# Ledger of designs, part 2: VHH binders against q6mzz7r34to333

Target 1, 300 residues: q6mzz7r34to333
Amino acid sequence: TFKDETFPAADSSIGQKLLQEKRLSNVIWKRPQDLPGGPPHFILDDISRFDIQQGGAADCWFLAALGSLTQNPQYRQKILMVQSFSHQYAGIFRFRFWQCGQWVEVVIDDRLPVQGDKCLFVRPRHQNQEFWPCLLEKAYAKLLGSYSDLHYGFLEDALVDLTGGVITNIHLHSSPVDLVKAVKTATKAGSLITCATPSGPTDTAQAMENGLVSLHAYTVTGAEQIQYRRGWEEIISLWNPWGWGEAEWRGRWSDGSQEWEETCDPRKSQLHKKREDGEFWMSCQDFQQKFIAMFICSEI

## First folded at step 1 (VHH)

Design a14 (framework vhh_3k1k_2)
Fold by ESMFold2-Fast, scan of step 1:
Structure a14 (fold): chain B 300 residues (1-300), chain A 120 residues (1-120)
Amino acid sequence: as target 1 above (300 residues)
Amino acid sequence: QVQLVESGGALVQPGGSLRLSCAASGFTFSHYAMRWYRQAPGKEREWVAGISSSGGYTSYEDSVKGRFTISRDDARNTVYLQMNSLKPEDTAVYYCAKGTRWLGDYFDYWGQGTQVTVSS
């Protein structure tokens, strides 16, 4: 079984700053096959944003970038390649990142930092033990220097490193923008779209009264113009990497809202599909007021 | 280990220009967003300008937009603040800060500051 001596299963790979900030102690490293929950899988069926689960020490911004990435099938083979825990397994995994104008391969072993038999950072999907997000995170941490370097990293850098693309930053409180047109154009082109809420009363991510999280990154999954009353309204679809439950949008166009009952749009059934795991709709008006930035990362 | 050293502060007349520099050491400079803050006598420290780790994004406080420009030189581990059309109300100690969070809303390392005085 391969052991990567250049990124060892040690505190040096986590980084002293992160160890101190998160008060991490008794961190051990285990390969996926040594974790409870049955045989590990690299990818099960296909990649999905629902494969991503936040661990206690993981950052939302990186998870939002990964969620955005999963909506483009072209990136599956470029970044994740064809790998397995069963076929010719040797404890070695490879990923590609864009660096200094070219794709660079990063090799890692599959030892992951754990505490109490649970992955410390990005976690495998609970039901099927799917590890591509955890391993991709480790590879990116190695590329940057440590998990600490990833923890203090930035969304725009990760989007470029994952795509080799160009970023358009839309300041939502500044200039008017046609959000439905921008999102539809970007989605059709296979671009990655991520957005962010501003800081709340504190400098930490916090669930607010309206159900949004402050200082938090979301993935943009779609936008539409919908018939409402005697006119039209614009709505946008978002995914929260925290998933279902704790922080759910409660405003207009949320699941079960009166807007969905009142609309006469013939596409109502296809647009208002029951969504689990943190996906929701909101009006573009509310989006523009409550979010601060939208990032579009395009291949061209 | 982490050090931020500001320089370039001076006495300048209203309407003048000044460039501040912040030399960084003890961390991988290119991986972090950098910000400039200022503190006038008797006032709280306030944010002035920010630049992302890639240098592709810049942001400014409304009162300095169009007058100040933030930039970085990763080969020199330095962040700059070019200040044009200076006003008496720009008088303050200017501080450099290393970002901690992905949007730059939380910063945990500061330099010692450099004094900018705009008068007469």
Scores: ipSAE 0.019, ipTM 0.255, lowest interface PAE 6.0, mean pLDDT 78

Design a15 (framework vhh_podentamig1)
Fold by ESMFold2-Fast, scan of step 1:
Structure a15 (fold): chain B 300 residues (1-300), chain A 118 residues (1-118)
Amino acid sequence: as target 1 above (300 residues)
Amino acid sequence: EVQLVESGGGLVQPGRSLTLSCAASGFTFSSYAYGWYRQAPGKQRELVAAIYSGSTLYADSVKGRFTISRDNAKNSIYLQMNSLRPEDTALYYCAKGSLRYGTYYDYWGQGTQVTVSS
């Protein structure tokens, strides 16, 4: 079983910043096969943003970009390659990132930092043992230096590192934009779409009373014009990398809202899923008021 | 050797203006976001203004009175403070990082004292 000497199962791979800030002690490293919950899978069924659950690092900037990437096969196949815990397993995994004009391969072993058998950083969702997000995060940490180097970063950097593409920055408070048209056009082109909230009352990401997280990055998963009452409204779909059971928007068009009950749009059953999975709808008007920026990453 | 050096603080009367400057060195200035924080005695440090790729963000308490700007040629960030009030009295810090994408801060300056007194 492979042991990566260049990114060892040691505190140096976590970095002093995270060790001190999160008061981490007695960090142990385990391979997925040694974790509870059944046999590990690299990818189970297919990849999905719902495979991703953010852990102790403030790397929402990376995970929101990754969430968007799961909807774009052209990028994910270059990054994840064909790998398995069962077929030709040797404890070694490899991923590709775009760096300074070229795709660079990063090799890691599958030892992950844990406390009490729970992954410290990105972790498998409660109901599966799927490790591609955990291992990809480790590879990105190695590329940048340590897990501490993932702790707070720029959304644009993650988008470029995952695609080699070009960023369009839409300033939501100053730019006139047709959001439904912009999102639909970008989605048809296979672009990655992400967005960010402004600061709240503190200098850290914080769940707010309306269900949004301040100082946080989200994936844009869609936008639609929906029939409501005697007319039409524009709505936008977002995904929070915090994942299942975490904060979700509580305003108009949220899960269980009166808007969903009152709409007679024939697409209602397709668009509305009443689950706490980190994904929710909100009006484009509220989106433009509550978020600060939207980023579209397109292939040249 | 990354360094942020604040200047321009001082004692000023209510209703007056003051401009703070932050000189950055040791890295590629134009590639980063910058913010101004302040901390009054006995209070938590709070964000007052931030600038990233031409976009600006202001705390409600200073919106319309303070203006953040950058000069990439001089590797400098500025905070123009108009219509100063006694409650603006604080130690003001320049910070390198983004407050919009989960970036809290990488580096902080030593701070510059602003006292607004009648």
Scores: ipSAE 0.000, ipTM 0.234, lowest interface PAE 11.0, mean pLDDT 80

Design a16 (framework vhh_podentamig1)
Fold by ESMFold2-Fast, scan of step 1:
Structure a16 (fold): chain B 300 residues (1-300), chain A 116 residues (1-116)
Amino acid sequence: as target 1 above (300 residues)
Amino acid sequence: EVQLVESGGGLVQPGRSLTLSCAASGSIFSIYAYGWYRQAPGKQRELVAAITSGSTLYADSVKGRFTISRDNAKNSIYLQMNSLRPEDTALYYCARLYSGRPYDYWGQGTQVTVSS
């Protein structure tokens, strides 16, 4: 079974910043087959943003970009390649990233940092032992130097590293923008769309009273014009990489809100197809007030 | 509680370069926006350059001459100032921003004097 000497199962791969900040000690490294929950899968069924659950690193910037990537088959095929825990398994996994004008292959072993029976960083969702997000995070950590180098990074860096594309940065407080048009146009073009909240009362990502997380990155999953009260409203759909049981938007158009009960839009059942962890709708007006920036990553 | 400490100022002749540094103690960089402001005696404090998680903004008077950058690992913001002119003489302040606006955190300032 392969052991990667250039990114070993050791504290050096985590990095001093995370070890000190999170007070990590006695970190054990395990291969997925040694974790509880059944046999591991690289990809189960197909990839989805709902396969991703953020762990102990503040790498929401990377995970938000990755969540957008799951909707774009051209990028996921390039990055994830064809790999399995059952076919030709040797403890080696490889991923491609865009670096210095070209696609670069990063090879890792499948040892993951664990505390108890849980992965320290990105972890499989509760019902599936699906490890592509965990292993891709490890590969990106290796590319950047360590897991500590994923801690508090930039959305633009992740978007470019995953696509080789060009970033359009929309400052949400600076000027009016037709968000529904922008999001629909970008989605049709196969672009990745992410957004970010400003800092809150502290220097860390925290759930706020309105249910949003401060100092945090989200994936933009859609935008629509919806019939409401003899007129219409514009709404936007977002995904939080924190995943299940975490903070959820509590304002207008949130899950269970009055707006969803009152709307007579024929597409209501299609748009309010919730039951997903971390995904919610909000009005474009609230989005533009509560978020600071939206990033669109497009092919040239 | 974040303290911003500027350094790198000084006396320099026109046409030369200076690099200013801003170190944030106890700060955790992420999607915070930071900016460099300057204030000449008897003038209003003006934004010179700003950097967010993914973009930069420059005042027209410095565009093409100044470059703002950040280093997350060092919790530091930098301002590379090239082709300095006498009118660049000012106290330079580092600030944490909210969407291009000053936030509660300002540094003490570092003096830049461009003179023959």
Scores: ipSAE 0.000, ipTM 0.151, lowest interface PAE 17.9, mean pLDDT 79

Design a17 (framework vhh_podentamig1)
Fold by ESMFold2-Fast, scan of step 1:
Structure a17 (fold): chain B 300 residues (1-300), chain A 120 residues (1-120)
Amino acid sequence: as target 1 above (300 residues)
Amino acid sequence: EVQLVESGGGLVQPGRSLTLSCAASGFTVSSNYYGWYRQAPGKQRELVAAISRGSTLYADSVKGRFTISRDNAKNSIYLQMNSLRPEDTALYYCAAGRTYYLGSKQYDYWGQGTQVTVSS
């Protein structure tokens, strides 16, 4: 089974910043087949943002971009290639990233740092043992130097590294913007859409009273105009790479809100999902006030 | 110690160009995120431009006029300012860090600033 000596199963691959900040010592590394939960899968039933769960690194900037990418199937084969834990498995995986004007291939072994029975960093969601996000995170860590080099970063870097595209930055507090039109236009063009919250009372990502996380990156998954009472309201859908319910918006248009009970929009059953998966709706008015920036990454 | 030292500021007439430079020491440019911020009298500090390993970002007010760049061999970053306007008059700061650049507190290190004055 392959062992990558250029990015070994060792503290050097995690980096001193995360080792010190998280007080990590004697980290164990395991291949997916040695983890509980059944046989591992690279991809099961195509890729989805719901395959992703952020772990101990503050790499939401990367994971939010990745979540958006999962809505654009054209990137799957280019970045993830055709790989399996069953066919021609040798403990080696390959991924492509855009760097300095060209696609570059990054090779890794499938040893992952673990704490108990779970990966320290990105981990499979809902115990379905899908490892493409975990392995892609490891490949990106190798490209940048270590997992510590993923700890805080720019959304723009991840978007470009995954697509080779061009960024449009929308400052949500500066000028009026037709968010529904902007999101729908970008989605039709196959663009990736992400957004970010400003800092809160602390200088780290922190869940707030309203359910949003401060200093955090989200994926924009859609926007719609919806019938509400005797008029219309604009709403936007966001996904948090943390992937758990305590970090979901609790305001207007949230999963349990009265707005969903009161709307008579014929698309209600298509738009409203009551799941604690990190995805939620909010009004465009609240979005524009609570978030600071939205980034659209388009191909030429 | 980690230091950021700005240079290149000065007094220029409207429509002219100016290049600011920021020399970093105590760490490598390739492993950090850098930004140029500015603060005019009576206003809060605002982001002008930011540069990462492979991406650039510009404030709407400077898009198409300013260009941020880096030279990893010289451990420096630059801000090329074209078509300067009186509204660009401010103290310009170089900043570096590994956190989000959304807000002045996200950077770990700041320079002392260099004054740019655009007037007739």
Scores: ipSAE 0.013, ipTM 0.336, lowest interface PAE 7.4, mean pLDDT 82

Design a18 (framework vhh_podentamig1)
Fold by ESMFold2-Fast, scan of step 1:
Structure a18 (fold): chain B 300 residues (1-300), chain A 119 residues (1-119)
Amino acid sequence: as target 1 above (300 residues)
Amino acid sequence: EVQLVESGGGLVQPGRSLTLSCAASGRIFSSYAYGWYRQAPGKQRELVAAITYGGSLYADSVKGRFTISRDNAKNSIYLQMNSLRPEDTALYYCATYRSLGYSGEYDYWGQGTQVTVSS
């Protein structure tokens, strides 16, 4: 079984910043096969943003970009390759990232830092032992130096490292933009779309009363024009990499809002999925007020 | 801590080019974003261009005319300004952006360099 000596199962791979800041002790490293919950899968059914659950690192900037990537099948094959825990398993996994003008392969072993029986960082969703997000995070940590080097970053860096593309920044507080048209055009072109909230009372991500998280990155999953009362309203769909059951918008067009009960749009049943998965709708007006930036990453 | 020092400003005629330089103290980190801002008399400071390891961003007013670049070996950020217009006249500042979730990081600003476009 492969052991990566260049990124060992040791505190050096976590880095001093996270060890000290999170007061991490008794960290052990386990391969997915040694974790409870059944046999591990690299990819189960197909990749999805709902496979991702952020852990102890402040790497929402990476995970929001990754969530967007799950909607674009071409990047799956380039980055994740064809791998499994059953066929030709040797404890080794490989991923590709864009670096300095070229795709670079990063090889890792599948030992993951755990505390108790849970992964310290990105973890499988509770019902599925699906490890592609956990292993990809480890590969990115190796590429940047350590898990501590994932702990604070830029959405733009993650988007380019995953695609080799170019970034368009829409400054939401100063840019008059047709958000529905911009999102639909970018989606049709196969672009990755992410956004960020401004800082709150602290220098860390914090759940606010309206259900949004401050100083946090989200994936933009769609935008639509919807019938409402005697006219039309524009809405946008977002996903929080904190994952299932975590903070969701509580305002207009949220899962329990009166807007969904009042709308006569024939697409209502397709657009409104009432579940705690970190995904929600909000008005484009509220989005433009509550978020600070939207980033679109396109291929040249 | 990061210190930023701008240079390269001056008086130029409309239609000409000018290159601004920003020297950062220490090493430029790939995880840091840097930008050029400007402030004209009586107006608010605005972002002109930004560069991260991942790419570049431009204000609509300068897109196609200005190019931002970085040279990590020289610890420098540049703004190449082509087809200059009188409305580009302003004090130009170099700045670094706060990373999401990064505690202790400040938006560092340089002292500014004056660009005047007039005949």
Scores: ipSAE 0.000, ipTM 0.188, lowest interface PAE 13.2, mean pLDDT 80

Design a19 (framework vhh_podentamig1)
Fold by ESMFold2-Fast, scan of step 1:
Structure a19 (fold): chain B 300 residues (1-300), chain A 118 residues (1-118)
Amino acid sequence: as target 1 above (300 residues)
Amino acid sequence: EVQLVESGGGLVQPGRSLTLSCAASGFTFSRYAYGWYRQAPGKQRELVAAIYSGGTLYADSVKGRFTISRDNAKNSIYLQMNSLRPEDTALYYCAKEYLGRYGSTDYWGQGTQVTVSS
């Protein structure tokens, strides 16, 4: 079984910054087959943003971009390649990233840092033990130097590293923009869409009373005009890489909100999915007030 | 080792101009976004201007009067403040923006006082 000596199962691969900030010591490394929960899978029933659960690293900038990528097959095929824990398994996995004008292959072994039989960083969300997000995070950590180098990242860097594309930055507090048109146009073009919240009362990412996380990155998963009262309202769908309902928007158009009970839009059943998976709807008006920027990454 | 050091603050009469500078060290300057924030006594800290790779963002209260800029070769950002008003009186902070970070702290400068008084 392969052991990567250039990115070893050691503290050097985590980096001193995370070791100090999270007060980590004697970190254990395990291959997925040694973790509880049954046999590991690289990909099970295709990839989805709902496969991703952020852990102890401050890499939401990367995970929000990755969440957007799961909606765009044109990018996922280049990055994840064809791999499994059964066919031709040797403890080695390969991923591609865009770096300095070219696609670069990053090779890793499948040893992952673990705390209490759970991955320390990105974790499988389903009980099916699906590991593509965990392994891709490790590959990106190796590319940048260590897991500590995933801290203090920028959404623009993640979007470019995953696509080789070009970024459009939409300033949400500037003049009004047609968000539904912008999101729908970008989605049809196969672009990746992410957004970010400003700092809160502290300069640390934290869940706020309205359910949004301050200083945090989200994936934009859609936008629609919805029938409401005697007119139409514009709404936008977002996904939080934290992957749990504890940090979901609580305002208008949130899961269980009055708006969903009052609307008679024929698409209601398709749009309104009540789940504890970090995905929620909000009005475009609230989005424009509560978020600071939206980034669209497109191919040339 | 990572530092943001503001300069250029002071006492100035209404209608005059000031330029604030922020010198950054200890990290790769060109890859990140930066902001200028301000805090008046008894008020919350608010974003004044931000500079991202895709452009700039300004608070409504300063739009058309303030200009944010960066010099990657000098690892510095600047805030040109024109037509200053008494309402602009505040402690001004330079910030390294880590948009998209989860569970991490922003990097803040120590602040520089701007007082606009007749």
Scores: ipSAE 0.000, ipTM 0.181, lowest interface PAE 12.4, mean pLDDT 79

Design a2 (framework vhh_ozoralizumab_d1)
Fold by ESMFold2-Fast, scan of step 1:
Structure a2 (fold): chain B 300 residues (1-300), chain A 121 residues (1-121)
Amino acid sequence: as target 1 above (300 residues)
Amino acid sequence: EVQLVESGGGLVQPGGSLRLSCAASGFTFSRYWMYWVRQAPGKGLEWVSEISSSGSTIKYPDSVKGRFTISRDNAKNTLYLQMNSLRPEDTAVYYCAKDRLYGSTYYFDYRGQGTLVTVSS
């Protein structure tokens, strides 16, 4: 079984910043096959943003970009390549990132830092033993230097590193923009779309009363014009890399909102999914007020 | 309406000093945190310094701590960056920026056109 000596199962790969901030000591490293939950899978069926759960690093800037990437099938083969825990397994995995004008291959072993039986950083979601997000995070950490180098970063950098594309930055509080048109056009073109919330009352990432997280990055998963009452409203779909929990939008067009009961749009059953998965709808008006920026990453 | 204009960049030898200035207009400067960020050739944006609205809270990354000093003059709507003991790796376009630094993302609502600093012999 392969052991990567250039990015070893050691504190140097975590970095002093995270070791000190999270008060980590004597970190244990394990391969996925040594973790509970049954045999590991690199990818089960196909990739999905719902395979991702953020861990102890403040790398939502990377994970929001990654969540957007999962909606475009071409990136599966480019970045993740064809790999498995069963076929030709040797404890070695390879990923590609864009760096300085070219695609660069990053090789890692599959030893992951753990606390007890859970990964310290990105982890498989509960009842899901898919490790592609965990291993890709490790590869990105190696590319940048350590897991500490993932701790806070620029959303634009993650988008470029994953695509080699160009960024359009939309300032939501000052830019006149047709959000539904912008999102639909970008989605049709295979662009990645992400967004960010402003600071909250304490200048730290916190779940707010309305259910949004302050100082946080989200994936934009869609936008639609929906029939409501005698007219139309514009709504936008977002995914939170935190996944499950109490940090869910609670306003208009949220999962249990009155708007979904009152709409007669024939697409209602397709658009409205009542699942606790970190994904939600909100009005474009609320989105433009509550978020600060939207980034679109397009190829060439 | 919101405008940030950087100045003071130039060519300097290793070990030298430069003082950057940023003239702000179109907003109430004294109410906002201000930032210096830089972009080296072929690299991404790097946060260089931040200063609170009153000037009482100042922070630097380890890469420039002890060498760079951020300051502001709220009466003149001007932000400064005093750069000492300059190194070749400090070569970059330096931007003045306002508004929010996001906890798990670094994002700046407004930034100027930048001023080039080249450290070379």
Scores: ipSAE 0.012, ipTM 0.273, lowest interface PAE 8.7, mean pLDDT 82

Design a20 (framework vhh_podentamig1)
Fold by ESMFold2-Fast, scan of step 1:
Formats: sequence, C-alpha cells, structure tokens
Structure a20 (fold): chain B 300 residues (1-300), chain A 119 residues (1-119)
Amino acid sequence: as target 1 above (300 residues)
Amino acid sequence: EVQLVESGGGLVQPGRSLTLSCAASGFIFSDYAYGWYRQAPGKQRELVAAISSGRTLYADSVKGRFTISRDNAKNSIYLQMNSLRPEDTALYYCARSGLYWGSKPFDYWGQGTQVTVSS
C-alpha cells in the first residue's frame, strides 16, 4: 500500500509544538484497517457534520467550517471526491483545498497517529469506523505543514481554504443584526455559516457552567421564528464539533428545556431533534450575548 | 508576561507616509493573530487592520492606503500608512488575538503610539 514520503508516519508530521505541549512520545501510526471496530469506511451512509468528532488538536476553527460545508453538496463533492476503502483502494487519498487563488490537490496515505486504539486527533464518531473527517484533517495538516499548524487558527482561514469564497464578519456585540433573516438568507444562497465564543479566564477552550465552550468555534445550522406562549421568539441552531456527550448548551431552548414543552408551534417535532449529536437550539438573544462573532462565507 | 510595545508614531503632514512597529514578547508569536486599533479623542476604539497566518483584514476607511504585515522571526507586526489624512489622527494600539477574528478576542493591547496628521 501507498506510503507518502513527503508527509511520513513520523513525529515531524505531528510537529514539535504538539509533541511538547501534549507530551507525546512513542506515537504509533496505523491504517484504519488495523484499528478495532470492524472494517473501515471512507463514507458510511452519507456525509454529515455528525461524522466529525474533534480530538487532541485545537482545530475547532477548521472542524466548525467543515461541519458547515457538509450541508453544501457541491463543495462536498469537490473536496472529498469519490473514494473508498473497498473500491480501487491503494492506501492513497486525495483532497482539494483553495490556496493562493487556486484549487490545489493534496495527496496523503491513510496512516493516522494513534494512542492506544484510537486516533490522537479527529476520531470516528460512535465507533462506526468512518474516516473521511480523519483523513481530511490529515490532508489539511499536510497542506499547512503539520498537525501542529492546525493547533489554533481562524475560522476565516478555514472557510476560505474550503471554498475560495468571501467572508462577512459580524461582530455580535457591536453590530445590530436580524439573525433569523441573515441566517436564512445565507442558507438559501448556499453560504457557510460559523460562529465563535469569546475567551474565558484562560487562553484555552473550556466547558462553561451554561454548557457552552469558551474560545471555541461552532457551526450555525439554522435559525427560525417559533411560536411561544402568546407571541413568538427567534431561535438559532448550532453544532459543536466536540460532539455528543460533551459540553452542550443548558439554557433556554436547549434539548431538555421547558420552552420546548410549552411551545404550541406546529413545527415543534421538525425543529426539536433530541438525538442530534452536538446540535442544540438557543434564543437569538442569548446567542448575541454569549457569542462574539458570526462568519458568513459566500461564493464570489 | 505578555508585552506588546508600539513605536513609530509622530506628527506628519497630510499625504505623507508613516510606519508603525509593534514588538511582542512573553509568548509564542507565531501562535497568534494581531491587529492594529486606533482611538481618536471622544470616539470608540476601532479595528484598522488585522493579520492572521494566512489572511489580512482592513477597515473600509484605510483600504488601499494601509498595509499590515508580520515578521515571525522578529516577533513583530507593522502598519505601513500611506496617503495619511487628518482623520487618521488617533492613538494607535497593537493587539493580540486568540483563535478568531473580532474585536473582543483582541484582549491584549499595547500602550499605544500617537499619530497626528496636521499641517
């Protein structure tokens, strides 16, 4: 099977920054076939943001952009291409990124850094052995230099690298914005939408008491007006690349909140999906107070 | 200890150029993005330009006139200001940002350097 000599299964591909910060030593590299959990799949059922689970790198900036991209069939096809572990498999995978005004192809082998029996960085969700997110992360690491070069970055950079589009940066604390209109308009146009929380007391991402993560990137998955009591409220849907069972919003309109029991909106069953991995609703008022920025990436 | 030290300010006539420098220390410079903010008397502090590892951002009022750059080897960022106007008069601050673009994530600031554009 193919071995990429330009991005080897070695510490140099991880980079000294992550090796030192995470105190990594004796890192093992394995192809997906050698991992427990059954035969590997590039894409199991279909491409979804729920396939993504962040690992040891602080690359939420990339994963939130990727989560948004999974909702755009044209970009999914262009970036991920048609690949498989069963059809024409040779240990080689290819991905496309936008760099310096042009699309570039990045080729990798499927050796992934592991500790024990799980991936160090992006991991298959629910142990379903689906590897497109893990391999795409490796390709992006190769493009930027190493996995260390993914460790802390900007949503704007990831959005442009995945689309070649133009960014609108909305400062939530300083800009008046009709969030439902902005999100619906952007979604209808096929734009990618992401958002970020401000820093906490430390310079790292931390789960907070309200269930949000500080210094963290999220995907915006929708926004709606919903009937509530004798009027209506505006709500926004977000996805956390940390995934199911991790920190999740616990305030108004969260999965277990009273608002969902009290609403008489006929769309309640369509909007309130209790089993979505890492996805939750919150009021636009809380969103504007708790988040710092929303980024909309549009085609030229 | 995080330190950002600005220099290069001064009094300059309209239409001329000035280069501001910001020297950073106390952290790994290449891990962060940087911005230049300015504050005129009686006005809010505004973002003028920002730079990440791969992207630059400019306020509409300075596009085409100002250029932000960084030098990772020297732990410094620069603001090249061309075609200066009286309305560019302000105290200019260098700022460090964490992961994301935005005014609030720029939470470490220098002491500022005064730029005065006047005949």
Scores: ipSAE 0.006, ipTM 0.236, lowest interface PAE 9.6, mean pLDDT 81

Design a21 (framework vhh_podentamig1)
Fold by ESMFold2-Fast, scan of step 1:
Structure a21 (fold): chain B 300 residues (1-300), chain A 116 residues (1-116)
Amino acid sequence: as target 1 above (300 residues)
Amino acid sequence: EVQLVESGGGLVQPGRSLTLSCAASGSTFSRYAYGWYRQAPGKQRELVAAITRGSTLYADSVKGRFTISRDNAKNSIYLQMNSLRPEDTALYYCAALPYGTKYDYWGQGTQVTVSS
């Protein structure tokens, strides 16, 4: 069973910043097979953003980019490769990242920092014991130095590190933009789309009264025109890497909003999937007012 | 924690150039995004230019005239200002961008005055 001496199961791999800020001590490291919930899976069923649940690091910038990447089969295959806890398992996993003009392979062992019976950082959702997001986060931490080096970063950096692509930065408060057209065009091209909220009353990410998180990164999952009353409105769908309806938008076009009841759009049942998975709709008008930036990452 | 120190400001005639420098210390410089902001008397601070590892952003008023760059080996950010106008007169600040990092890392500012 492989032990990575370059990135050991030790406090040095977490880094002093996170150890101090989160007041961590005597951190235990375990392989997925030693965690409760049944046998581990690298990928269970298929890859999805709904596999991701953010933990104790403020790495939403990375996880939002990763959530967008799950919709692109080409980048998924390059980064995640073909790996398993059953076939040819030796406690070793490999991932690819773009660095300084080239794809770089990062090798890790599958020891993960844990608190109680759960992973300290990214953790499996729905207790299905699916570990590709946890292991990929560890690999990225190793690439950058430590888990502390993931703590507060930038969407643009994560997007480039995952794709090698080119970023278009749309400052939402500066100029009007046709968001539905921009999102649909980018999606057709296979581009990754993410967005960010500005700072709030504190200098950390926190849930606001309207249900959005301040100083936080989100994945853009779609945009549509929808029939409403005698006209139409433009709406945009977003995914929060916190997961499961935690701190979701409470305004117009949110999961429980009256707009979904009143709309006569024949696509209503297709667009409005009422479930607590961190994904929600909002009007493009509210999006432009409440978010600060949208980033589109395209192939060179 | 990061400390930011600006330099390179001064009095210059319209049409001339200046290069501002921002020296950063204390933290992992190459992982952070940085911006140049400016504040004229009686006005709010505004973003002039920003730089990450993968992109740059410019205010419409300076596009084509100003260039932001970074030197990771020297932990420094630069703002090359060409074709300066009287409207560019302001105190210029270096700062870490508010999303992604803690947003209270600001320099002390360096004065740029463009006049005949």
Scores: ipSAE 0.000, ipTM 0.251, lowest interface PAE 11.5, mean pLDDT 80

